# VHH binders against Epidermal growth factor receptor kinase substrate 8-like protein 2 (EPS8L2): the designs that were tried, part 17

Target 1, 157 residues: Epidermal growth factor receptor kinase substrate 8-like protein 2 (EPS8L2), of Homo sapiens (Human) (q9h6s3r46to202)
Amino acid sequence: MHETSQYHVQHLATFIMDKSEAITSVDDAIRKLVQLSSKEKIWTQEMLLQVNDQSLRLLDIESQEELEDFPLPTVQRSQTVLNQLRYPSVLLLVCQDSEQSKPDVHFFHCDEVEAELVHEDIESALADCRLGKKMRPQTLKGHQEKIRQRQSILPPP
Key: E = the ipSAE of ESMFold2; O = the ipSAE of OpenDDE; V2 = 0.75 times the mean of E and O plus 0.25 times the DockQ between their complexes.

## First folded at step 10 (VHH; framework vhh_surovatamig_d1)

Design x4 (from v5 with S57Y G105D; at its last look DockQ between E and O 0.06; V2 from the best seeds 0.00; counts 0 for: pae E 6.8 > 2, placed apart)
Fold by ESMFold2, look of step 10:
Structure x4 (fold): chain B 157 residues (1-157), chain A 123 residues (1-123)
Amino acid sequence: as target 1 above (157 residues)
Amino acid sequence: EVQLVESGGGLVQPGGSLRLSCAASGFTFSRYAMSWVRQAPGKGLEWVATISGSGGYTDYVDSVKGRFTISRDNAKKSLYLQMNSLRAEDTAVYYCAREPFRYYDSGKYFDYRGQGTLVTVSS
């Protein structure tokens, strides 16, 4: 069984990881994003991020058209960004396919499900894909339990 | 099927003006940044201008700043380029292009492009 998860995200920025642009690490890219944010140079694009056993997919919210596909083998890194931006819950992805001479780093604000849970889903998909493990179903079950527990608080009138 | 159709090109004298239009279909137009790119005779593609999906952010190549204005009408799914004070160096085929997301590096990425409209600036 190969489950597909879907998350609402806001794309913040994409950078090419290029030494000529002083972006040789994830920390360099985060610094550049913080600079753009402080100058109000970021505009967001809402999209859906799907995770399955083969790829990470970006979809248009209205039409469900695939905007981009990142096969899991092309995903070099998934990471959360903690409290370094005005967005509290940020996910980054480093991707490079065989046609790219340099990797890209993509930043997303995770405004429905926090970036840590999205990241854990992605990491379990990567581990299953690359190491032949069966971690993702249990990871997703744990996420459903966390969501259920958060919703157990009864509202007052 | 994503389609982008440019129109409004033609022959104009230096100092003149033209307005280019692009009709978009097959996708949620308001969710995408849109760009104009151009190709002069015998040259490669050059990025000209970009507008965000909402229209709140625009950017231009230095050679056209103050002369060209990019705009959009999301209700009509249309992208525009107002070109004023045209110069011979502006002669090119102009293409309407869609970006899946905004790149902030020197390179630009476009997933769809129209067939183009020819602008000739000549006396």
Scores: ipSAE 0.015, ipTM 0.325, lowest interface PAE 6.8, mean pLDDT 82
Fold by OpenDDE, look of step 10:
Structure x4 (fold): chain B 157 residues (1-157), chain A 123 residues (1-123)
Amino acid sequence: as target 1 above (157 residues)
Amino acid sequence: EVQLVESGGGLVQPGGSLRLSCAASGFTFSRYAMSWVRQAPGKGLEWVATISGSGGYTDYVDSVKGRFTISRDNAKKSLYLQMNSLRAEDTAVYYCAREPFRYYDSGKYFDYRGQGTLVTVSS
């Protein structure tokens, strides 16, 4: 059983990684985000990002209602984008479920935690899922000292 | 480049009807939920209606329920808002807006919107 980590984040944007969107790479997506940011066209939304051994979940910040669920197998990539935007600590996720012909690129500003910590958590979860490892408990233990009052680790359901 | 172009606004009497259109380009239209939002003079932006990418789900702000109908034509990459029984309080600039994520029950956010079309309801 793994704990559920919860992080306060701000959703910045979601792009379809497709030629029709002029986004064929993660770099394209980043460039697009930067461009939008420079034009003040980013409309942020606060939400909660939960990480567990099964999925990444987005929850509404007010109601805590589930907004989106990303099973770990649908998460193709996680990456940090640091100091390239008006937002200094950004988490990038590439996700694609079986119903999607193209993956989505999601950007989240980690306003209360360092994106690197969130990234490490997610990577450990992905590693455990993909490789049958048990890295995440150790990762979380290491993070406990770094996690401040604004962050929470929930017991497994 | 993502573009949203609204049209169909104008002057209408109370109780009248108007149909707004939004032409979308520069993205896979059918994959995105779309919304209408409006801004009345001196007021902030207000969400009006949302329709899922497939068109199978719609939602409305309470004040327009039963009067407004949001619809879409994915083949034409067009979004529509049929407004019936218009009231003075419906006076606003109406914007077509794209939801960058899947529709969810709570919370609305957008990443693109058009320049808007003015709807004036007055005697």
Scores: ipSAE 0.020, ipTM 0.338, lowest interface PAE 5.7, mean pLDDT 88
ESMFold2 (binder alone), look of step 10: mean pLDDT 83; pTM 0.845

Design x5 (from v5 with S30K S57Y K65Q; at its last look DockQ between E and O 0.05; V2 from the best seeds 0.00; counts 0 for: pae E 8.0 > 2, placed apart)
Fold by ESMFold2, look of step 10:
Structure x5 (fold): chain B 157 residues (1-157), chain A 123 residues (1-123)
Amino acid sequence: as target 1 above (157 residues)
Amino acid sequence: EVQLVESGGGLVQPGGSLRLSCAASGFTFKRYAMSWVRQAPGKGLEWVATISGSGGYTDYVDSVQGRFTISRDNAKKSLYLQMNSLRAEDTAVYYCAREPFRYYGSGKYFDYRGQGTLVTVSS
C-alpha cells in the first residue's frame, strides 16, 4: 500500500542530546563520534532502514524483527556526515517522541547506497508528510536512475 | 512476545557477593545489546552495565567498576551480573534491560525490561 524503500546500514552510535552529556548540538554529537572512533570504541550493528510514508523503521538484518519505529513527525533532522570519520558515508538522524524530554542523535554508516541518497529519500518523505507535497515518488525514480548509472545492486524499491 | 525474567536477588551482608541472572525469550537474543539498570528505594533509575550482542564489549558505571562483571551466554539466552564486594548503596531493584542499539553515555534508552529482582545489602 505504501512505497517502502529499504537500505542496508550499520548503526554506529546513539547519543542523547543533553547538556549533562556535553551534547547540545549536532556538531557536539559529531565530535563525540569522531573521538570515539579515534579511540576504536565504536562497534557496529547491521540493520535494515526502511522509509515509508509514515515512519522510518529499523529492522534487525538477520531476523527482520523491528528494532525501532520513528514516526515521521518525531524526526527532527536528517543530515549527512561525509569524510569526517573512518566511515566514508554517514547518515545522522535526530529523533524525539512526545515522551522524551531530550532528543536522541543516531548515526548510521551507509555502505551500499550512499548516505546522500538515503537522506534525500528521508527528506522527501518528511516533506510529503509535513507539507502535503508529492516529492517522494520523483525522488525515488531519480535514485533508481542514479543507481543504475552507478551499477549499484541495491536500488531504492 | 519479548520476555525478560530476572532472578538471583536476595539479602546479603556488606562485602558479600550475588550473581543475578536474566532469562530472555521472544527475540533473537544474540543480536541485542543488554544492560543491567537499578533503582534504589525512592531514587531514579541508574544504569549499571552494558554488554554487546556478541559479548565483546562491556561498560560499567564508575561506582561498580572492578566489583561487578556483566556477562552473557547466547546459547542459553541468558544475561548475568556477578556482584562482588557489595555495599549498602548497592541496595536496589535490579532490572535486565534490552537496548535497541548500542547506547553510549547515559544508559537511558531501553525498549524492554523485566520485573526486577531485589538486592538488599544489610546486616
Scores: ipSAE 0.013, ipTM 0.277, lowest interface PAE 8.0, mean pLDDT 81
Fold by OpenDDE, look of step 10:
Structure x5 (fold): chain B 157 residues (1-157), chain A 123 residues (1-123)
Amino acid sequence: as target 1 above (157 residues)
Amino acid sequence: EVQLVESGGGLVQPGGSLRLSCAASGFTFKRYAMSWVRQAPGKGLEWVATISGSGGYTDYVDSVQGRFTISRDNAKKSLYLQMNSLRAEDTAVYYCAREPFRYYGSGKYFDYRGQGTLVTVSS
């Protein structure tokens, strides 16, 4: 059993990757998000993103109630969108389960931990799941070290 | 572009009824759970009701249970709120809101809402 990671994030938007919504690619989705952002039509809401060896989970920030569960096999793609929005550190997830005819694309602003670290965690989880590797423990250990180093650079309060 | 346009608000006496409508466009309507939320004067946003994409599941805030009915017509891309036995405390701007997540509707998370329609319940 791998450790469960938890990140504070802000949900920005969810789209369906379908031609009916003019989203046939990840780039289309990003462009749409940029458009919405420029018009100040994004409704940001805080939540928790958990990562473990089985799934990605979204939880209510107050009650810890599960909002969404993405088993790792349903996660088709994860990537970062950096410095393209008024939100500097964004995580993108493409997910599709067996009941969905089209995948969803989700955008999260990572306001406390850089989207890159979250992305690396997710990618390690996916790699372990898909390839039978055990990389994630080392990834998480590295992240802890990075966080400690950053904290050491910050002036005392 | 995603659009939600509310209508049907107005002035009504206590005990009266109103039916709100929301016209949705720019997205696959049936994919998303939809909600009504409201904001009373001087108060924060309050969740009122939610209906699943298929319409098979509905949920209500306790204060409107038995009085309000949320429904949808996916063919018309429309959301409705039938409000009966209206009370003064129901006075608010009512918004149609889209829930981004499929299976769990907490009534807390939305990514789009309309401009709202004002409902005033007064004698």
Scores: ipSAE 0.572, ipTM 0.802, lowest interface PAE 1.2, mean pLDDT 92
ESMFold2 (binder alone), look of step 10: mean pLDDT 86; pTM 0.877

Design x6 (from v5 with A33Y G105H; at its last look DockQ between E and O 0.12; V2 from the best seeds 0.00; counts 0 for: pae E 8.5 > 2, placed apart)
Fold by OpenDDE, look of step 10:
Structure x6 (fold): chain B 157 residues (1-157), chain A 123 residues (1-123)
Amino acid sequence: as target 1 above (157 residues)
Amino acid sequence: EVQLVESGGGLVQPGGSLRLSCAASGFTFSRYYMSWVRQAPGKGLEWVATISGSGGSTDYVDSVKGRFTISRDNAKKSLYLQMNSLRAEDTAVYYCAREPFRYYHSGKYFDYRGQGTLVTVSS
């Protein structure tokens, strides 16, 4: 089993990709979020995002209770949304399980670790799951090195 | 555009009743669990009640059980809170709120809420 990664994130919004919500594409979802953000109608909620070789999980930051589970096969798309919102580092997930007629779009602000790193982790997990690869360990190793390098550059407080 | 617009607040005497309404638009209303939350003066946000998308499941904070009833009309895209036997401690701004998750509904997580409606219970 691969290592479980954990990221502190802020949930921004969840939409349904459906005509009834005027969301037929990822771009529509992004536009909708931007609109909400511009009107200061976003309600941010802190939580933990875990990534492993089985699923993406959302956990309560205090109790560690599971809020949502997205098995990797249900994750249709992951994408970053950078510098388009007052939240500079946003992760987008499109998920749909067998019980859903339409996929959900989830937006998370990555406030401690850049959305790009989270995205790379997720993509490596998806690639390993879909293609039978084992690239995620190397991805995570690279991330650890990047984090160490950044910490070494920052002046002491 | 996603909108939640609360109404029905006002001044009421202890023991009185009010019915709050929330008009929803811009999303598939029936898909989401909906909640009422409230913020009393000088206090934090408090969860009040939650109702499932179908309306078949409801939950309440202990302090309002037996007095408040949450309901919804999906055809009208409306959420309601019937408040009976109102108490001074029920004084707050009441918000209609949308829950983003499908299976977790503790009354803690929301992704959208309205501007609120003020309920004042005073003799």
Scores: ipSAE 0.687, ipTM 0.842, lowest interface PAE 0.8, mean pLDDT 93
Fold by ESMFold2, look of step 10:
Structure x6 (fold): chain B 157 residues (1-157), chain A 123 residues (1-123)
Amino acid sequence: as target 1 above (157 residues)
Amino acid sequence: EVQLVESGGGLVQPGGSLRLSCAASGFTFSRYYMSWVRQAPGKGLEWVATISGSGGSTDYVDSVKGRFTISRDNAKKSLYLQMNSLRAEDTAVYYCAREPFRYYHSGKYFDYRGQGTLVTVSS
């Protein structure tokens, strides 16, 4: 059963993971992003990030046109970066398609649904795709419950 | 390894034309905004023009609008600057520059540039 999740995100940056760029680890990439952010040189772009059983897709908010398609086999890594940037909830993805000699690392601020939940969705999709598991439906069900609980207001005294 | 190699500079009379080229390698050229920047003798760097990854959007500093045209050929991984109606104040070393972010245009920050090519406009 195919389920498509869609998240509002802000793309922050994409870097090539290459020694000549001084980026050989995700920590290197995070440091570069922090440096650029501290100089206020990052212009964010709103996008829709879709997760389905085949790929991660980036769509333009206004035109709905596909900006990128990352088939799940090309996704090497998904990771959260919390409270290390001026953005409180950041997701990173490391992707490499067959035409790339080096991977790219992509950074998104998750301003609607926190990065940890988006990450768990992606990880469950990867596990189902690569290992033949059926983890994603339970993952998404748990997310719906967590989201409802987080939207509550403080009770009256 | 990211490489940018400029060519096409030289000596030209006022009112003349030159076409600068930049050969790119070591990255997915079509995914990056590319720019030309210049440095006149004894001056700081000045942004000149930027083109989107697809080539569909361009922007220019006011002093060159209508005279300079930025273009790219993604199949050849090449960036170009056609400079017409050149003036003495266009004399500078011109650099091909990559913007560090694939999906947006800053016009003010570049992570790679070439060695530059000298353009001299004089009689």
Scores: ipSAE 0.013, ipTM 0.222, lowest interface PAE 8.5, mean pLDDT 82
ESMFold2 (binder alone), look of step 10: mean pLDDT 85; pTM 0.872

## First folded at step 11 (VHH; framework vhh_surovatamig_d1)

Design y1 (from v5 with K108P; at its last look DockQ between E and O 0.65; V2 from the best seeds 0.00; counts 0 for: pae E 4.4 > 2)
Fold by ESMFold2, look of step 11:
Structure y1 (fold): chain B 157 residues (1-157), chain A 123 residues (1-123)
Amino acid sequence: as target 1 above (157 residues)
Amino acid sequence: EVQLVESGGGLVQPGGSLRLSCAASGFTFSRYAMSWVRQAPGKGLEWVATISGSGGSTDYVDSVKGRFTISRDNAKKSLYLQMNSLRAEDTAVYYCAREPFRYYGSGPYFDYRGQGTLVTVSS
């Protein structure tokens, strides 16, 4: 009975974190993405990113078919990327399931809800999953308050 | 629901050309990057080429660069591979594959593939 949140995102790229790919850190992956972006080689794909108490899910925006499932235990890292890309609001995820010898890093442009809020949702879900905490409901409530405050418009005189 | 059907394989001489087609149905074709992958006899799958959903960007494995051209027609929901200057090493079953998201690396990720079409390059 946990909340499921859903965000519109644009997938930018996924890389294998492997020495043979010259990607041994998140910083290497960010540099690779910047390089691809500067050469106009990024092709985006719209999808839905769902967060629940079990996993992060990628769904096709039109059919809602599951494109990928990342059980929370397989998510090693969630991070925002600031001021390094032409995209204003970027989230990265590092994932590795038990059958992978190397992790993958996935990059998303968060084109509706800013990446920081999506990241905070994911971090609270990870904390609840791994540490038995109950942080996520308050995190999501805080997000709704922040969105409401940002959208309020004072009446004109 | 998702279906991919390849066609156009056959026997060709070294140096010859062949054009593969893939008919897609059951999904919004233009939203997905599409790939050709191949499997030589007794070998694993090898990624060959990828094209973006819009068709504006392409990428190829080094061994086919300059010889193969991937293309798509989103109105006809069709993917193509023009194969020129064919070599014996190109002999394989070729599969049309859907990428759920753009993947870079030695092991590309595909969620659906077709039945394959056999390309044999020999005298």
Scores: ipSAE 0.102, ipTM 0.520, lowest interface PAE 4.4, mean pLDDT 84
Fold by OpenDDE, look of step 11:
Structure y1 (fold): chain B 157 residues (1-157), chain A 123 residues (1-123)
Amino acid sequence: as target 1 above (157 residues)
Amino acid sequence: EVQLVESGGGLVQPGGSLRLSCAASGFTFSRYAMSWVRQAPGKGLEWVATISGSGGSTDYVDSVKGRFTISRDNAKKSLYLQMNSLRAEDTAVYYCAREPFRYYGSGPYFDYRGQGTLVTVSS
C-alpha cells in the first residue's frame, strides 16, 4: 500500500463530456472553462484532493468528509492546464464510473502545490495501477525533495 | 453540525414579490458557494441560483433571470433570494443548499440542503 498524498486545491468546474454539452474533447472543456471564467461565472471552492494507490478522493476542507471518490480505474485522463486561465496552475481530471454514460471533466486550481507535481503523483498512481509497477514511491520521494528545496530557498518569515 | 434553515415562503399573487432567507450554521459560511433549488409539485429538483462564497459571483437559471436575485450576508451567515414578478410556475418548495463544488450540465451538487420553504403563487 502506497502513502496517501493530500493536496489543497480549489475546484473550478466540472463538466459532462457530452455532445449535448458541446464538450466532446478535453480541449472543448478547457475552452468552456475559459469562456465561463471570462464571464466571471467561475469561482474557486476549496477542498482537499487525496491520492493513493486505490483512488483519488475529494474531501471537504473543513470536515474532511468525502465529497467524491474516483477509483483509479475510473480516471481516464489527468492533465495540467498551465497559464491559460486566471488560475496559473490547473489540474484536469477525466473520470467515468460504471454508472455514468459519459465521463466528467474536473478542473482544480492547485494553489499550494504546483499542478504538475500533483499530476505526476496521479500519473504515477495510474501507471502503477494499470501496469503493475511501483513507481509512485519514487515519485513521491522526488516530490518531497522538491518541496524541501523550495523551502530552503525561501527566506524565513 | 451543518444546518440550513429556510424561511420566508408563503402565498403570493402573480406579479408579487417575496424574499426568502436561509440561516446557515455549523460551517464557515463564507467559504462555500450557496444555491437555491426548488421543487415544483410533481417535478424534480430544479436549480435556481448560485452565489459564490464571497458573494462576488452569481448565476441563475434562465427562467428567473431579471426577476430573482440571490445574495448573502456572510457576517450573518445568511442566504437570500429576492423573488420579483412571481409567476404561477414559480410555485415550489425552495431549498437552500450548500455546494462544495459546481457541476455544469449534470445538475448541482449538494452536500447539505435545508427542509425547504413553500412558495405558492396563485391568484
Scores: ipSAE 0.524, ipTM 0.781, lowest interface PAE 0.9, mean pLDDT 92
ESMFold2 (binder alone), look of step 11: mean pLDDT 81; pTM 0.824

Design y2 (from v5 with S30K A33Y K108P; at its last look DockQ between E and O 0.08; V2 from the best seeds 0.00; counts 0 for: pae E 8.4 > 2, placed apart)
Fold by ESMFold2, look of step 11:
Structure y2 (fold): chain B 157 residues (1-157), chain A 123 residues (1-123)
Amino acid sequence: as target 1 above (157 residues)
Amino acid sequence: EVQLVESGGGLVQPGGSLRLSCAASGFTFKRYYMSWVRQAPGKGLEWVATISGSGGSTDYVDSVKGRFTISRDNAKKSLYLQMNSLRAEDTAVYYCAREPFRYYGSGPYFDYRGQGTLVTVSS
């Protein structure tokens, strides 16, 4: 019953959310990334982001090794970042597990499936995990319909 | 809160070897790319090597490829640099650094680094 989705993404950056770095909000982290990226290309890492009913997993595309496993209870926030970075479609995740005194903010460019769809998948997984809802199957069905509609545009005569 | 403590530096003759260690605390070590950077007297910081959180991906500045090996032990929260075939040009203070970014064509950006450990290659 529980589906695993997989998305191609590019990891852009990870920051610790710490007052000593002037990063106390996601907006601070976004501003820092924008500032840094304006001077230099960001070294990206190709990854597969998997969403299931227990966790978000990152696999390195080149080595196929699991790089990260974010259990859903440790994911504090998922958010899209549009029109504020030179990358067109960016997903932001805030995570903190029991070993961390401060949360981390992770940024990914979503180059195949736009960040909004990945975000909606993650949000429905979080809602189902934390609130006992059954949102994710409907979310994924809606995504399939949106993708099919985009593919049905006919060529002109 | 975040602490990085380097050790293992010293005086070595050309062609010799040293192993640098870095003890990390105050953060979830396995989630972060880690790097070694160095600073020769009177010069700026130079990126040396980077390793991914899992240890599955590594990269090196061209001048040390084949001579230096970066590694990590996530259970011990430790980062290492094995330096072989040392040259006078390797003389520098070596820093363990935590990396939130990767950059193409330049050294990586770092948000924390240790106090450094001096490596001197002479005589």
Scores: ipSAE 0.013, ipTM 0.230, lowest interface PAE 8.4, mean pLDDT 81
Fold by OpenDDE, look of step 11:
Structure y2 (fold): chain B 157 residues (1-157), chain A 123 residues (1-123)
Amino acid sequence: as target 1 above (157 residues)
Amino acid sequence: EVQLVESGGGLVQPGGSLRLSCAASGFTFKRYYMSWVRQAPGKGLEWVATISGSGGSTDYVDSVKGRFTISRDNAKKSLYLQMNSLRAEDTAVYYCAREPFRYYGSGPYFDYRGQGTLVTVSS
């Protein structure tokens, strides 16, 4: 069993990727998010994003209650959206389960750990799942080292 | 255990007003978007309104805009729906629903819903 990573994130928006919503691409979704942001229509929700070798999970930040589970095979795309919003470090996920006729696009502001690191973690998990690789342990080790280095240069409170 | 208990439903004449309440327990109320949804006789579930955790943002289905007001008291863990200028088409069972994260557009996501309270608008 692989390690479970946990990140504090702020959910920004979820869109249904549907023509009726004028969202037919990830770019459309990003544009929609930018538009909402410019109108101060973004409603943030703190939660925990967990990554493991089976799925991505969204949890309540206090109770640890599962809010959503995205098995890795349902994750179609992960991408960062950097410095395009008032939220500088955003992760997007495109997910679609077998019961959904359309995929969902989820946006999360990564306020404690850079979206790029979260993205790399997710991508490594996806690669391992899709290709039968074992990249994620190395990815996580690298991230731990990076975080350790950052902590070493920060002054004590 | 997450619980949502609606109250305040009843019979009202067209043009009348009614205030619904929802008592929440079993979770950190202020952290969640809360919504009202309704189901009219013979119809499917319809989203009515949503309010952000802080109460700073609200959203409404078009048919109730200007007539309904969603609000919340986080200290009391309560959700409210002030319904004014009620119409016959507003007749429905109204449910309080928890929205763990915000969907924009059609298809909000609710993980918990109460048993509902019946609102009947009739002359």
Scores: ipSAE 0.521, ipTM 0.774, lowest interface PAE 0.7, mean pLDDT 92
ESMFold2 (binder alone), look of step 11: mean pLDDT 83; pTM 0.843

Design y3 (from v5 with Y112H; at its last look DockQ between E and O 0.05; V2 from the best seeds 0.00; counts 0 for: pae E 2.1 > 2, placed apart)
Fold by ESMFold2, look of step 11:
Structure y3 (fold): chain B 157 residues (1-157), chain A 123 residues (1-123)
Amino acid sequence: as target 1 above (157 residues)
Amino acid sequence: EVQLVESGGGLVQPGGSLRLSCAASGFTFSRYAMSWVRQAPGKGLEWVATISGSGGSTDYVDSVKGRFTISRDNAKKSLYLQMNSLRAEDTAVYYCAREPFRYYGSGKYFDHRGQGTLVTVSS
């Protein structure tokens, strides 16, 4: 299916992966984000992250103006960030299109749907795009089941 | 439709002051970091200053620190640049620019800018 999913996220930072910036790996970028966060230097911005069968899109939360478009072939990596940050649910994306000499690393706090579910959606979209698989409809069905089950559970006492 | 309109440029003597304004429309102004960039005659674009959406954080290129102050009024959807102690090297067209989201590092990115306002420091 050609389903479009959309998630509320907070953009935390984008770094250029370049040795002149001391960022040559995702681990370098995570360390830099942690350092900025501990100094309270993160400028957060609410936006929508949209996943479809062709691209990942960043949209303005109010007008839905497209802020950025990442065609799936340009997405090199999608990863959740373990509990190393004061933000509990973080997604990172590494993207590079053919016009860029260096990749970018983008960090998002997933404050609505947890980063693992967003990541699994993205990974299934990438697999379907690159390998001709049919993983994404089943992945999204499983997410709907997980969300419904979590919402029906009584809160802790 | 995003629109950015600069004003306040003109001819100013060395050592003088000038305040640039930028009127923003077509987007939720307070949600975006805003920058001033400038282009001297025959040169490329140079970043000058950035202010966060709330106005709580600012950053400047070294050559203008202590002389220029970026500010914003979110109720009026306006961005400002107060320029003091002006020098001939500050002569440029100044552009108001929107950052779609925060980049850290050498590759600053602006998705919208205005037509610019000319600042000439001389006589």
Scores: ipSAE 0.362, ipTM 0.666, lowest interface PAE 2.1, mean pLDDT 86
Fold by OpenDDE, look of step 11:
Structure y3 (fold): chain B 157 residues (1-157), chain A 123 residues (1-123)
Amino acid sequence: as target 1 above (157 residues)
Amino acid sequence: EVQLVESGGGLVQPGGSLRLSCAASGFTFSRYAMSWVRQAPGKGLEWVATISGSGGSTDYVDSVKGRFTISRDNAKKSLYLQMNSLRAEDTAVYYCAREPFRYYGSGKYFDHRGQGTLVTVSS
């Protein structure tokens, strides 16, 4: 069992990837988000994103109650959207369970940890799940090292 | 583009009734649970009621139970809030809000809301 990672994120929006919503690609979803952002129509909500070897979980930031669970096999895609929004560090997830006819696209602003690091964590988890590899421990170790380096260069208060 | 447009607000006397409407567009309406939330003057946002995507389940904040009824028409992509026996403390801007997740938690999360409609209950 792999370690559980936890990130503070801001949920931005969820879309259905369907023609009915004019979203047939991830790029369509991104464009839609950009449009909403430009019009200040995004309602940001803070929450926790957890990553482990089984699933991605969303938790309430105060109660830590589970809001959503995405088993890794249901995660079809993860990607970063950088410097294209008022939110400079965004993670998107494409998820579809067996009961859904169309996948959902979820956007999260990574305000404390760079979306790229979160993305790398998720990708390593997916790779391990899909390919039977054990890459994630090394990924997480690298992530911790990066955080430590950042802390070391900051002057003490 | 996801849009939510509230209407039906106004001035009403205590004990009166109002029916709020919300017109939704730009997304698959029936896919999402919808909520009404309100913000009274000088106060924070308060959840009022939620209805499931299918309309089969509803939930209310205690202070409005028995007085308010949330409903929806998925064919018309419309959300409604029937408010009866209105009280002064019900005075607020009421917002239609979309719930992005399918969860059963105590917290309420939203990713879209409208511009709101003002409800004023005063004698």
Scores: ipSAE 0.781, ipTM 0.882, lowest interface PAE 0.7, mean pLDDT 93
ESMFold2 (binder alone), look of step 11: mean pLDDT 85; pTM 0.868

